# VHH binders against MCM-like protein MJ0961, part 13

Target 1, 362 residues: MCM-like protein MJ0961, of Methanocaldococcus jannaschii (q58371r317to678)
Amino acid sequence: RNEELIETLNELGRKKNIIDILSNYLISQIKGYELVKKAIFLQQIKGAFKFLPDGTPLRRDSHILLITDPGIGKSTMLRRIARLFPQNAYASVTTATGGGLTAIVTREATEIGDGWVVKPGVFVRANEGTACIDELTVDKNVMKYILEAMESQTIHVNKGGINVKLPARCAVLAACNPKRGRFDRNLTVIEQIDIPAPLLSRFDLIFPLMDKPNRKSDEEIAEHILNTHIETATKDYKILGAIDIDGITVDEKLLKYYIIYARSCAYIEENQDLYLGEFDETKLIMPYLTDKAKKMIKKYYLEMRKLGEGDNPIPITARQLEAIIRIAEMHAKARLSDKVEDVDAEVAISIIDDCLKQVAYD

## First folded at step 5 (VHH)

Design C4 (from B1 with S31R A33W D52S; framework vhh_enristomig)
Fold by ESMFold2-Fast, scan of step 5:
Structure C4 (fold): chain B 362 residues (1-362), chain A 122 residues (1-122)
Amino acid sequence: as target 1 above (362 residues)
Amino acid sequence: EVQLLESGGGEVQPGGSLRLSCAASGFTFSRYWISWYRQAPGKQREWVSTISSGGSTNYAESVKGRFTISRDNAKNTLYLQMSSLRAEDTAVYYCATEYYDILTGSEEYDYWGQGTLVTVKP
């Protein structure tokens, strides 16, 4: 029973363009933005679970910032990801507090009387998932809590007689508008981002999504919609929310199983299809870098360093190297491989390169 | 500079009502959880009620059904509507905001107002 599900997931991982197909399906409500969708999909897969020799866990998550014109659908993307798993969470900075994002200790009536109570915030609730943070730039005082949570991966509570460290190892998918609400095409992207350099540097990927009028693309989209309506009138109804991949019907449930399987592998219970939420280190896909992938990543990193030698708002440091490695590992895991090969490094480099050219160097 | 200023206290007969106000400044009021505490002569401070940034409320068992906490974010003001007052409610009432600084990992001192005296005469 469960063996059949595992074999189906393995078969999906062998399909041509599986990552592109599944990433488009994950955020099918938004047209275009295939690279952004791929990055968000890989973010859900997570990097390899690794530790330093002293036992310190390495960050396996990539953080993504979407800076968009109004109407692009950033909130749709964020809410879609927030609803994907119970571990994922959504918050808007317009209503969030530092404590609401991290943890708050307050007095409250309890079953044992009045006492100090810890209320886990968004980052703690999103542990091992994704924290979707909307309207990131609306309150600069709240940004300090976001920065600390992203850097430390733990929330330390030492108040009201409570002294605990809460895990907050999550990916951040953040969104905001430019300073003036819309992009000004006569200004650089950086001039329009109102985020301090320490926080901005925590994001592995920054995607500026501009609402550029494109009459030809609009006509192609309109023609596709019209043709779809015409075809639907003459064919059997298709299952809403499901797609076919070479004879395999993929719905949201199977997509979720694929992501969990690629991320950590899951226990399958005798009386259940697939158990989600249990962590088993022995079942993790922990890809290692091949020599070819190492050389390719190192070469590109050194080239990035040369480009960053001038004054620029995004310094090229070891963080960019680590970001490339994380994304390459995510891609290898997404194709169900225990090895990071040339193809994984090439994809990771292409994603990073496109982001840097749009934001920092062009 | 964070400042909290209480008002609305006074003398009242048993069974009477009073509305306390707390004017806040020096922080983004709408984003903080804010509480009412009280201290009767010769006793330790006790928690009375809390309201979250989202408007969720909690009350000490001794005041449930008699007191109502509310906030007006446009006016940066916290309220405590007190009804069916009893002699045991006689105390100095304080509003307070509690802050834990995640960046330093340290407990910060609560910001307290000067208090407003409520006396329920027998």
Scores: ipSAE 0.000, ipTM 0.147, lowest interface PAE 19.3, mean pLDDT 75

Design C5 (from B1 with S31K A33Y D52T; framework vhh_enristomig)
Fold by ESMFold2-Fast, scan of step 5:
Structure C5 (fold): chain B 362 residues (1-362), chain A 122 residues (1-122)
Amino acid sequence: as target 1 above (362 residues)
Amino acid sequence: EVQLLESGGGEVQPGGSLRLSCAASGFTFSKYYISWYRQAPGKQREWVSTITSGGSTNYAESVKGRFTISRDNAKNTLYLQMSSLRAEDTAVYYCATEYYDILTGSEEYDYWGQGTLVTVKP
């Protein structure tokens, strides 16, 4: 029943290292990259709902960019997240058009005759979810649509008697290769990112993922692929793929329920696949910054700003402070807390610091 | 620059067949939805058929079952196979790409061809 499910979810949220365990389970197809998996998991949890006095929603989503050597499994990660919820969507820039990302207006035969039809693009289909954008750097003309969708969070169609605003409030999980197809360890990471500053600055987290093939690493990757094929060949693969967390069996369905519950704490109806129930703002997890967390975040932000006083490719602005706050709120929600405590701030700072030092200051 | 060039039009008897072609250049043809439209003298432009980048097809009711749209991405060419032609199929046939750009608000369509005339004579 709902009460029993909610009790199970609350108990799960109290387990030690629950975020690390669930994030590794979410992307179990890839060996390693625990920090990246945690960031992607937190991205699915989303930040707190915030609105301006006029009712305009503020961005609650953190955007993630994976810049990877070939063979790391970026496409596997993106497709896994795209398949997670119906609201999530996948696109490759190699095949995408501006309309494919935003909206296509075309003619179709209908029961009432031939008419104009709006076909929602990737960002519209990913509303309230995650848009997974692969091969981000392959077409500069397509990048402008990605930037606009990230900035406006709404797609406005005005054609053929159709005048409609389509919501596109989604997280972006994007991936690309370095400028020359593979990382050069003798160059800085930022020199190898072929993305204009306006678009690059929209990503809260940028992860450079470098391949270092050796006997042990290659053996582990091979074993992982083989084991995945063995599990997939079983009729009850999803059930057999479940994990045990201190006596609680977590399968794909329970993982999905945990994420949606952590995201909103809205009512869950057992008889509907992944249904959150009616929107009830009194049931939302509204993370509150504690004094300890606030001081910790503020101190780190001021230290980063001092480091950024030089001529750096990514300037440190209020945007980075907002990113730290969003991630800290996501972490608190992921452990089912309405309080952003020092542990949440510490994790958010650690993730941001790692990304900024690798990309902007290293 | 983007260019669309239609060919294959001509005179045909009722019940006959014609194959129209549209040669495309200056853009990544395989990525786009591409359509056939037609315009008869004194009438408004009429949608005929659309093929998606993935190969899915849609047809106007008036041509369904008689016309077949197809594409050859290797040759950057769009086709319209017309069969069981009728006097009312007489029109200039055009191919067209992307109908609307969300950022520029471009009014109707990115690009149109010059057209190819199809005349169905008794």
Scores: ipSAE 0.151, ipTM 0.606, lowest interface PAE 5.2, mean pLDDT 81

Design C6 (from B1 with S31T T50E D52S S53R; framework vhh_enristomig)
Fold by ESMFold2-Fast, scan of step 5:
Structure C6 (fold): chain B 362 residues (1-362), chain A 122 residues (1-122)
Amino acid sequence: as target 1 above (362 residues)
Amino acid sequence: EVQLLESGGGEVQPGGSLRLSCAASGFTFSTYAISWYRQAPGKQREWVSEISRGGSTNYAESVKGRFTISRDNAKNTLYLQMSSLRAEDTAVYYCATEYYDILTGSEEYDYWGQGTLVTVKP
């Protein structure tokens, strides 16, 4: 029965540091970067459902940018997330086109004669999931389509008598290199980001990941990667080894169930059924901001506004406040709570503060 | 009333050159960013090049240094000068324009031409 599974998931949600443990397990291929892993894990949990009066859903996704030195493993991280769920997708800007990201309309033979056919692009395929966009800055023309998709949450196709709107409500996990291909430690991080302000402002979190050559750390990283994975013959993919959390064995399947449960989604199906029951909106975890959390977030926001008086590459606006609230809600959901409490606000502030200090104030 | 009409395609040997033209009518050409796309046999359409309203140009990596996009607003015409052509450049080339507002992320009407065939024979 699913009852035993649900009780196991609830028990996991009550464990100390469950979010830290599961986020490290999600991206076990990379040693360290605990805060980045936590942010990516929370991105998979997604924010609270919110709707406009006309029924239009508001953005519940936080977008993450990784700006990395070569060799950090950004492609490994992005492909790991892209493979997590069928709704997730991977694209590299080096090979992507505007149509390949959004939608293509071509004239093809149909079951009943020739006609125009719509082929969904990456953002449409990633609807309700995560679009993993690698090499973001290698082609400035492609960046405009990424910005448009992030802003509109829909792709409108109006070609050859076809007029359809395709949903593209997805999180974006993007990666790129600094302007000169590698970080220059004599320059500030923001001086090395080659992204226009409108697109850069769409990312709630920006993480600079610098390569620090250390022979001992390199050996520890290699040993960690080798020990974490079980090599299987199934489609030649490496499968994460199971971990034990206070007597509960957590494998890839249970991790996926936990994420789905925290999202309060019905189910996801692949070659093996991954099913928790029928979709039920009354079971959705709808976190609300408590007074203590509200005061903490407001205080931090006002302090950052004052500190940021003057020109900043990423101005502190209502958009940043919304980003903090989204991440705090994700954290509450990730611990299976309908309340955004001080602990959730503290984590969200910590993540945002780290990004701002490294990018805007460093 | 809106029309885009490509011309200048044909057969050429490897290393040769061709100049494609796209004649626009029925809209205010000078206010739109305009792109060239191509579709090779058995493949999806791929973006080739774009020229902004201000004249800024961008190119797909596969054609950079070999193709040059330009526009003549007085003639309502878009050009693609192709040099050092390769067998891989064999495709139907399309002129296309999309209006978008980068701040709102909204796209409006897409205008596509009928295409012009470029064949690079070995």
Scores: ipSAE 0.000, ipTM 0.092, lowest interface PAE 22.4, mean pLDDT 76

Design C7 (framework vhh_enristomig)
Fold by ESMFold2-Fast, scan of step 5:
Structure C7 (fold): chain B 362 residues (1-362), chain A 121 residues (1-121)
Amino acid sequence: as target 1 above (362 residues)
Amino acid sequence: EVQLLESGGGEVQPGGSLRLSCAASGFTFSRYAISWYRQAPGKQREWVSTITSGGSTNYAESVKGRFTISRDNAKNTLYLQMSSLRAEDTAVYYCATEYYDILTGSEFDYWGQGTLVTVKP
């Protein structure tokens, strides 16, 4: 049974444009934003599993910020990802407390009597998954907890006689509006982002999504909604919400299995509702950067740094280089390869380049 | 400490075969991609082949079809089986592991001492 499933997943991974098709299927509720959907899909695949010589795990997660005009559907995207896996979590800063994001200590009846107990917050619950943080900029005090969680990847609790460090090694998918509720096209994007530099620098990808009202866009959205309702109404119940990829029927469950499989490049990752196989550390694969991919990434990095030497104040940093490498590794894993090839580097560069041109220019 | 030790080099006639070994210690060998490089006298260092942690292989165009890279994770050993050797294959062969040190940005921080392969006409 498992072997047949693995065979299907491997066949699926060989299909042309599989990443584009699956990323659109993952967030099919929203028309357009193919690059954003691809970035979010790759975020779910996660980067290479790496360790320092002392055994400390290195960051494999890319953090994504969506800064959008109202009505784009940012909350829909975040809730979709939060519901994808049990370890994913959703919080709105509007209703969240510092303890709700991190951990709270409360007194409850225990097996040995009354005692203090730690209740894990969003970041701890999202460990090894994705924390979806909506309305990021609505409370400046809450941002401090988010920054600390992203920076340390641990939540320290020292309350009620409890002194413990809880793991919070998760990807962050955050969303907010510009400072004045919507973008002013007469101002630079960066001056409209109401986020302190230390927190903003933790995001590998920043997508400013501006509303461009147009009759064509409205017609496309209307057509998408109508086609979705028509497709749902005319399909058999057994294939409701499924898509066909060259004779392979892909439903929600197969999509989830594909993501789990792609994360490890093997059938060994565990999930409470989905079980593909036993966790086996010896099967964890670190994708290798091919010579072609390295040269392509280095060329882009040097070109962008060169642009920063003159009148342009926006040089690429080591963080951007690390982000390109992580995304390229994610893309290779997403097509079930343990080699990062030129196609993976091209995609990673295109995503980073799009973000830099929208945010860092001017 | 990470150590890589190459062996198996020597003199061979054109068209002959030779097997190189690289013994690794000081890291979890099975998790990392490991490569063979070579440097001929008076020339720049050249990449020869890489094997990933998952067993996928890549080769330089000059050695495709003639060289085979393999690994034994139980023995922490990397191999390069060379066949149809040419005078142009004469070089010191190095084993290298790629560490992505995020703090320093280093790609290759561990190299062996090398083993000499001489193809005599």
Scores: ipSAE 0.000, ipTM 0.254, lowest interface PAE 15.6, mean pLDDT 77

Design C8 (from B1 with F27S T28I S31R D52N; framework vhh_enristomig)
Fold by ESMFold2-Fast, scan of step 5:
Structure C8 (fold): chain B 362 residues (1-362), chain A 122 residues (1-122)
Amino acid sequence: as target 1 above (362 residues)
Amino acid sequence: EVQLLESGGGEVQPGGSLRLSCAASGSIFSRYAISWYRQAPGKQREWVSTINSGGSTNYAESVKGRFTISRDNAKNTLYLQMSSLRAEDTAVYYCATEYYDILTGSEEYDYWGQGTLVTVKP
């Protein structure tokens, strides 16, 4: 029954540092990068479901860009997230086409005769999930499809008697290398990102991951990679090793249930089962911004607006305020709260602040 | 720019087999879904089979179980292995790339070959 599962999930949500523990467990194959892991975990939780006055749904997804030196494990992170849920998808821009990202119209036999059939691309398949886009900067012509998908959250098909709008409301987890293949520590991060401003501004979080000269860290990373290959050869790769959280055994299945449950923050009725994506999100209880959290976010936003004087590639605008609110909502949901409290605002500000100082105000 | 050239057509007796080839030049062949079409005398072109860039295949009901489509991306070549041929399979066979860019509404990537004649003599 779902009653026992729901009790276990609620108990997990009350544990200290549950978000940090689960974030590390989600991407356990990579050593370090705790802040990046937390951001990616929160991205899977999604923000509150909101509408504009005309009924258009607002973006609740946070988009993340990893710009990394070679060997950091960006592809490992992306493939891990792509395999997490059926709604998630992976694509490399090196092999992608515009249609492969959006939708392809092909000729096929059907029960009503031979005709045109729509084949969903990466963004459509990732609807209500995460689209993991690797090697983002390798083909600038492909970037236009990515930007339009992120902007419109829908793909319109009008071909061969087919006239449909396909939803593409997904989080984007993208990765690339700097302009010359690796970071030059003598140049600003900004100068090394080869992404047009309109596309770059769609990413709530930008993480420059540089390879630092640290022998111990390099040895730990190498050891982890080697051990992962050894373990994969001897274990069922479909099952993550379980962890213990104060007497609760957490495996891959329970982690996935926790994420889905956290997305809803709701048990619809006392006589209803836990639904895994089979409910009307407009009926769900979403976390609301408390007065203390609102004041904290507003104060930080105004301070950053003032510090943002001068030439910056990512100016502080309403988009950054929206990004902070989304991440704070994700954090509240991740701890199974119906309130965005000061702790949630503090975490969201910390993540945004770290990214902005590295990219825009370094 | 993609140019397609079919080959392997000829005369065959009912129940016989033929393998058609479609060679691509100056292309990004590996990125396309590629189809075989045929046109019998006095009829419109009929879709026969499609193979996508990942190797997934689809067939018209009339050829299921008798024809096998395959591709060799290293050689930029598409194949159609035809077995248990019938008189009604007599047609000019064409290969074509089928791609529709939804954002621009263009059929820019649709390319057709010149065709190769298959004659199944009773």
Scores: ipSAE 0.000, ipTM 0.220, lowest interface PAE 16.7, mean pLDDT 76

Design C9 (framework vhh_enristomig)
Fold by ESMFold2-Fast, scan of step 5:
Structure C9 (fold): chain B 362 residues (1-362), chain A 120 residues (1-120)
Amino acid sequence: as target 1 above (362 residues)
Amino acid sequence: EVQLLESGGGEVQPGGSLRLSCAASGFTFSRYAISWYRQAPGKQREWVSTITSGGSTNYAESVKGRFTISRDNAKNTLYLQMSSLRAEDTAVYYCATEYYDILTGTSDYWGQGTLVTVKP
């Protein structure tokens, strides 16, 4: 049985345009936004699992920011991803506290008396998954906890006789509105992002999503969202409509197995519905950069570095190089390759280039 | 520190066979893709073969069907079994690893090389 599943996943990975097809299926509730859907899909695949010589894990996750006009469906995208895996989590900054994002230590009644209990916050619950953070800019005091979690990848608890470090190695999928609630077409995109530079620089991808002035297009998008909600209201929340990919029927369960398999060639235990936790590290897919891919990425990085000279709002640093590498690794893994080829580098560069030029070099 | 040390090179006649070894230390060998490259006299380095952490193998077209790459994670050793050797295979063979360093980006560590000479 397991062998048959693995063979099906491998065959699926060889299908033409598999990444585009699966990314559209993952967020089928929203019409359009194919590039955003691809980026979010690749974020779920994660980069290579790497360590520094001292044993410190490197960030394999790409962080994505959606800065949108109201009505685009950002919350729908975030909730879809938050429900994809048990290790994913959703929070709105409108209701979140620092402890609710990190961890809280409280006294609770036990069978033998009162004791201290650690309640994991969003980032700890999202460990090895995705933390979906809605309304990012509504409370600037909360942003410091988000930045700290993204930087440290651990939450340290030292209270009530409890001294533990909780892992918080997660991707962040965040969403917000522009400074004045809607994009002003007379201003640059970067001028309308109400996020401090240290936090903004942590996002590998920033997607400004603006309302189009075309009423017919807006009506079609709204109708698609409404019809999708009507359809999902008549279904079990765990069930999505299946699609056919060249003779292979793909439902939500197979999509989830594909993502888990693409992440690491992880062992999939029979009679389990989803990811089981720990992996045999010898079975992890660790895609390496081919010489051609390295040259392509380095050339693009140096060109952007040169273009970024002068008074530009987003400085080009090693972080952009790391972001390109992570996305290229995600793309290679998403097509079930253990090599990052020129095609993977090309896709990663295309996504990064679109984001940087739209946000930083408008 | 990360080190790679190649061995097993020597002189062989056309049609002969050799097995090259690369001993690795200073990193978690089993987690990284490791490659063989070669450099013939007066030519640029060319990629020969790669084996991934998962055991998948890939080969340059010129050596496909004649060379076999393998690894022994318990011994931290990479191998290249070369068969049906030709004069054009004469080169210094290098072991290289794809090690990511966050401070410098993607870094590759290279061995000192081992000479393979195919003489008629």
Scores: ipSAE 0.011, ipTM 0.422, lowest interface PAE 9.4, mean pLDDT 78

Design D1 (from B1, 22 letters changed; framework vhh_7b18_3)
Fold by ESMFold2-Fast, scan of step 5:
Structure D1 (fold): chain B 362 residues (1-362), chain A 122 residues (1-122)
Amino acid sequence: as target 1 above (362 residues)
Amino acid sequence: QVQLVETGGGLVQPGGSLRLSCAASGFTFSSYAMGWARQVPGKGLEWVSYIDSGGSTEYQDSVKGRFTISRDNAKSTVYLQMNSLKPEDTAVYYCATEYYDILTGSEEYDYWGQGTQVTVSS
């Protein structure tokens, strides 16, 4: 809550290509993958807060799945996002317990007697943030809890005599390898995804990241990674140095303030860093669809629905329409606009279209 | 491939001692905090102890003064010395990597071993 800081953030939001610049800076450790970085950045901005007439909150979060060849840096991306805010959390499905994802209930002795204690898992800890789920593989029991978190935004704990619903209103950024560990370029992408259709359909964006055996690009990527490691000596992933945007110096702290400000509001307590949890309604960016944006999104949706007639694991339904709307809202918020205009719809459509054509429709 | 292999479990009488070892491979051991967790069959997991990369330790109140965690970075091994064992210490003991992220303020479990059985009974 510094007037000068807010003025600087508003000025940044007016800069051309600000979303592309900041998304690249957010995950500067990885060279390339600019569309993926933009999608992940927009996921951090989150959609508009909306409620049904009965008070039921609508999902504002877009879920992203990265299906990657080994060595691309998916874990680097996930850990970078997990470390971005206190609300974000990381877990690996393959090595985590079921309670590590949802919650555990244990009996602990105290001076006042034995008590049941609920220890929240990654989805509950990531409430109002992002749950970074690495090495996504699922059995029937794990799938139930992941689906519940993604669909209902709650985790139901019914263990040890405790029956309670915990909030899990979070974005999911998940990663996995193809069925056989690496993509076969002679097979369709969808044939190589070992995620059940009910879970797969909950992801708004699915990015297949294939390792391209291009020696020049590999040398450039390797040099970028090596240069990054020269500055960072620990396993902690952070943004390298500061960048200049038309005379404004942007470091990690200013990037974090921008994201929180675009999402809701940011304030600084005396002698404290950024706090995420309080909202000033006068500073909330709750963008509404303009008629131009509505018509553009509707036209694209109807075209894709026609192309999607027939059997496929990702049917074109109201979920894709809602996904486009959420991403368009995120883009408008990211440029600090209270209106979703044709430019926002166009970007959202381009991201969704790229994913659908790579995965489900050619 | 990341592996954590626990050994040293067994049957011991109340008041006895055991030393658990966890051999780690497939990651940079010296950069990770290591911990021990235990699970009674059919019940939830509970953390017992941890040791960070710098050697700082923390213990659950029920084991404080009885258990000692240590590490040998040259051998990529973490140990749990268990003294004055009680029947309630009977559990499968798991070795795990845990870290505290200063930026997010969260503790996360990176990797888990397959476990070693400790039984305290007469």
Scores: ipSAE 0.000, ipTM 0.106, lowest interface PAE 22.2, mean pLDDT 74

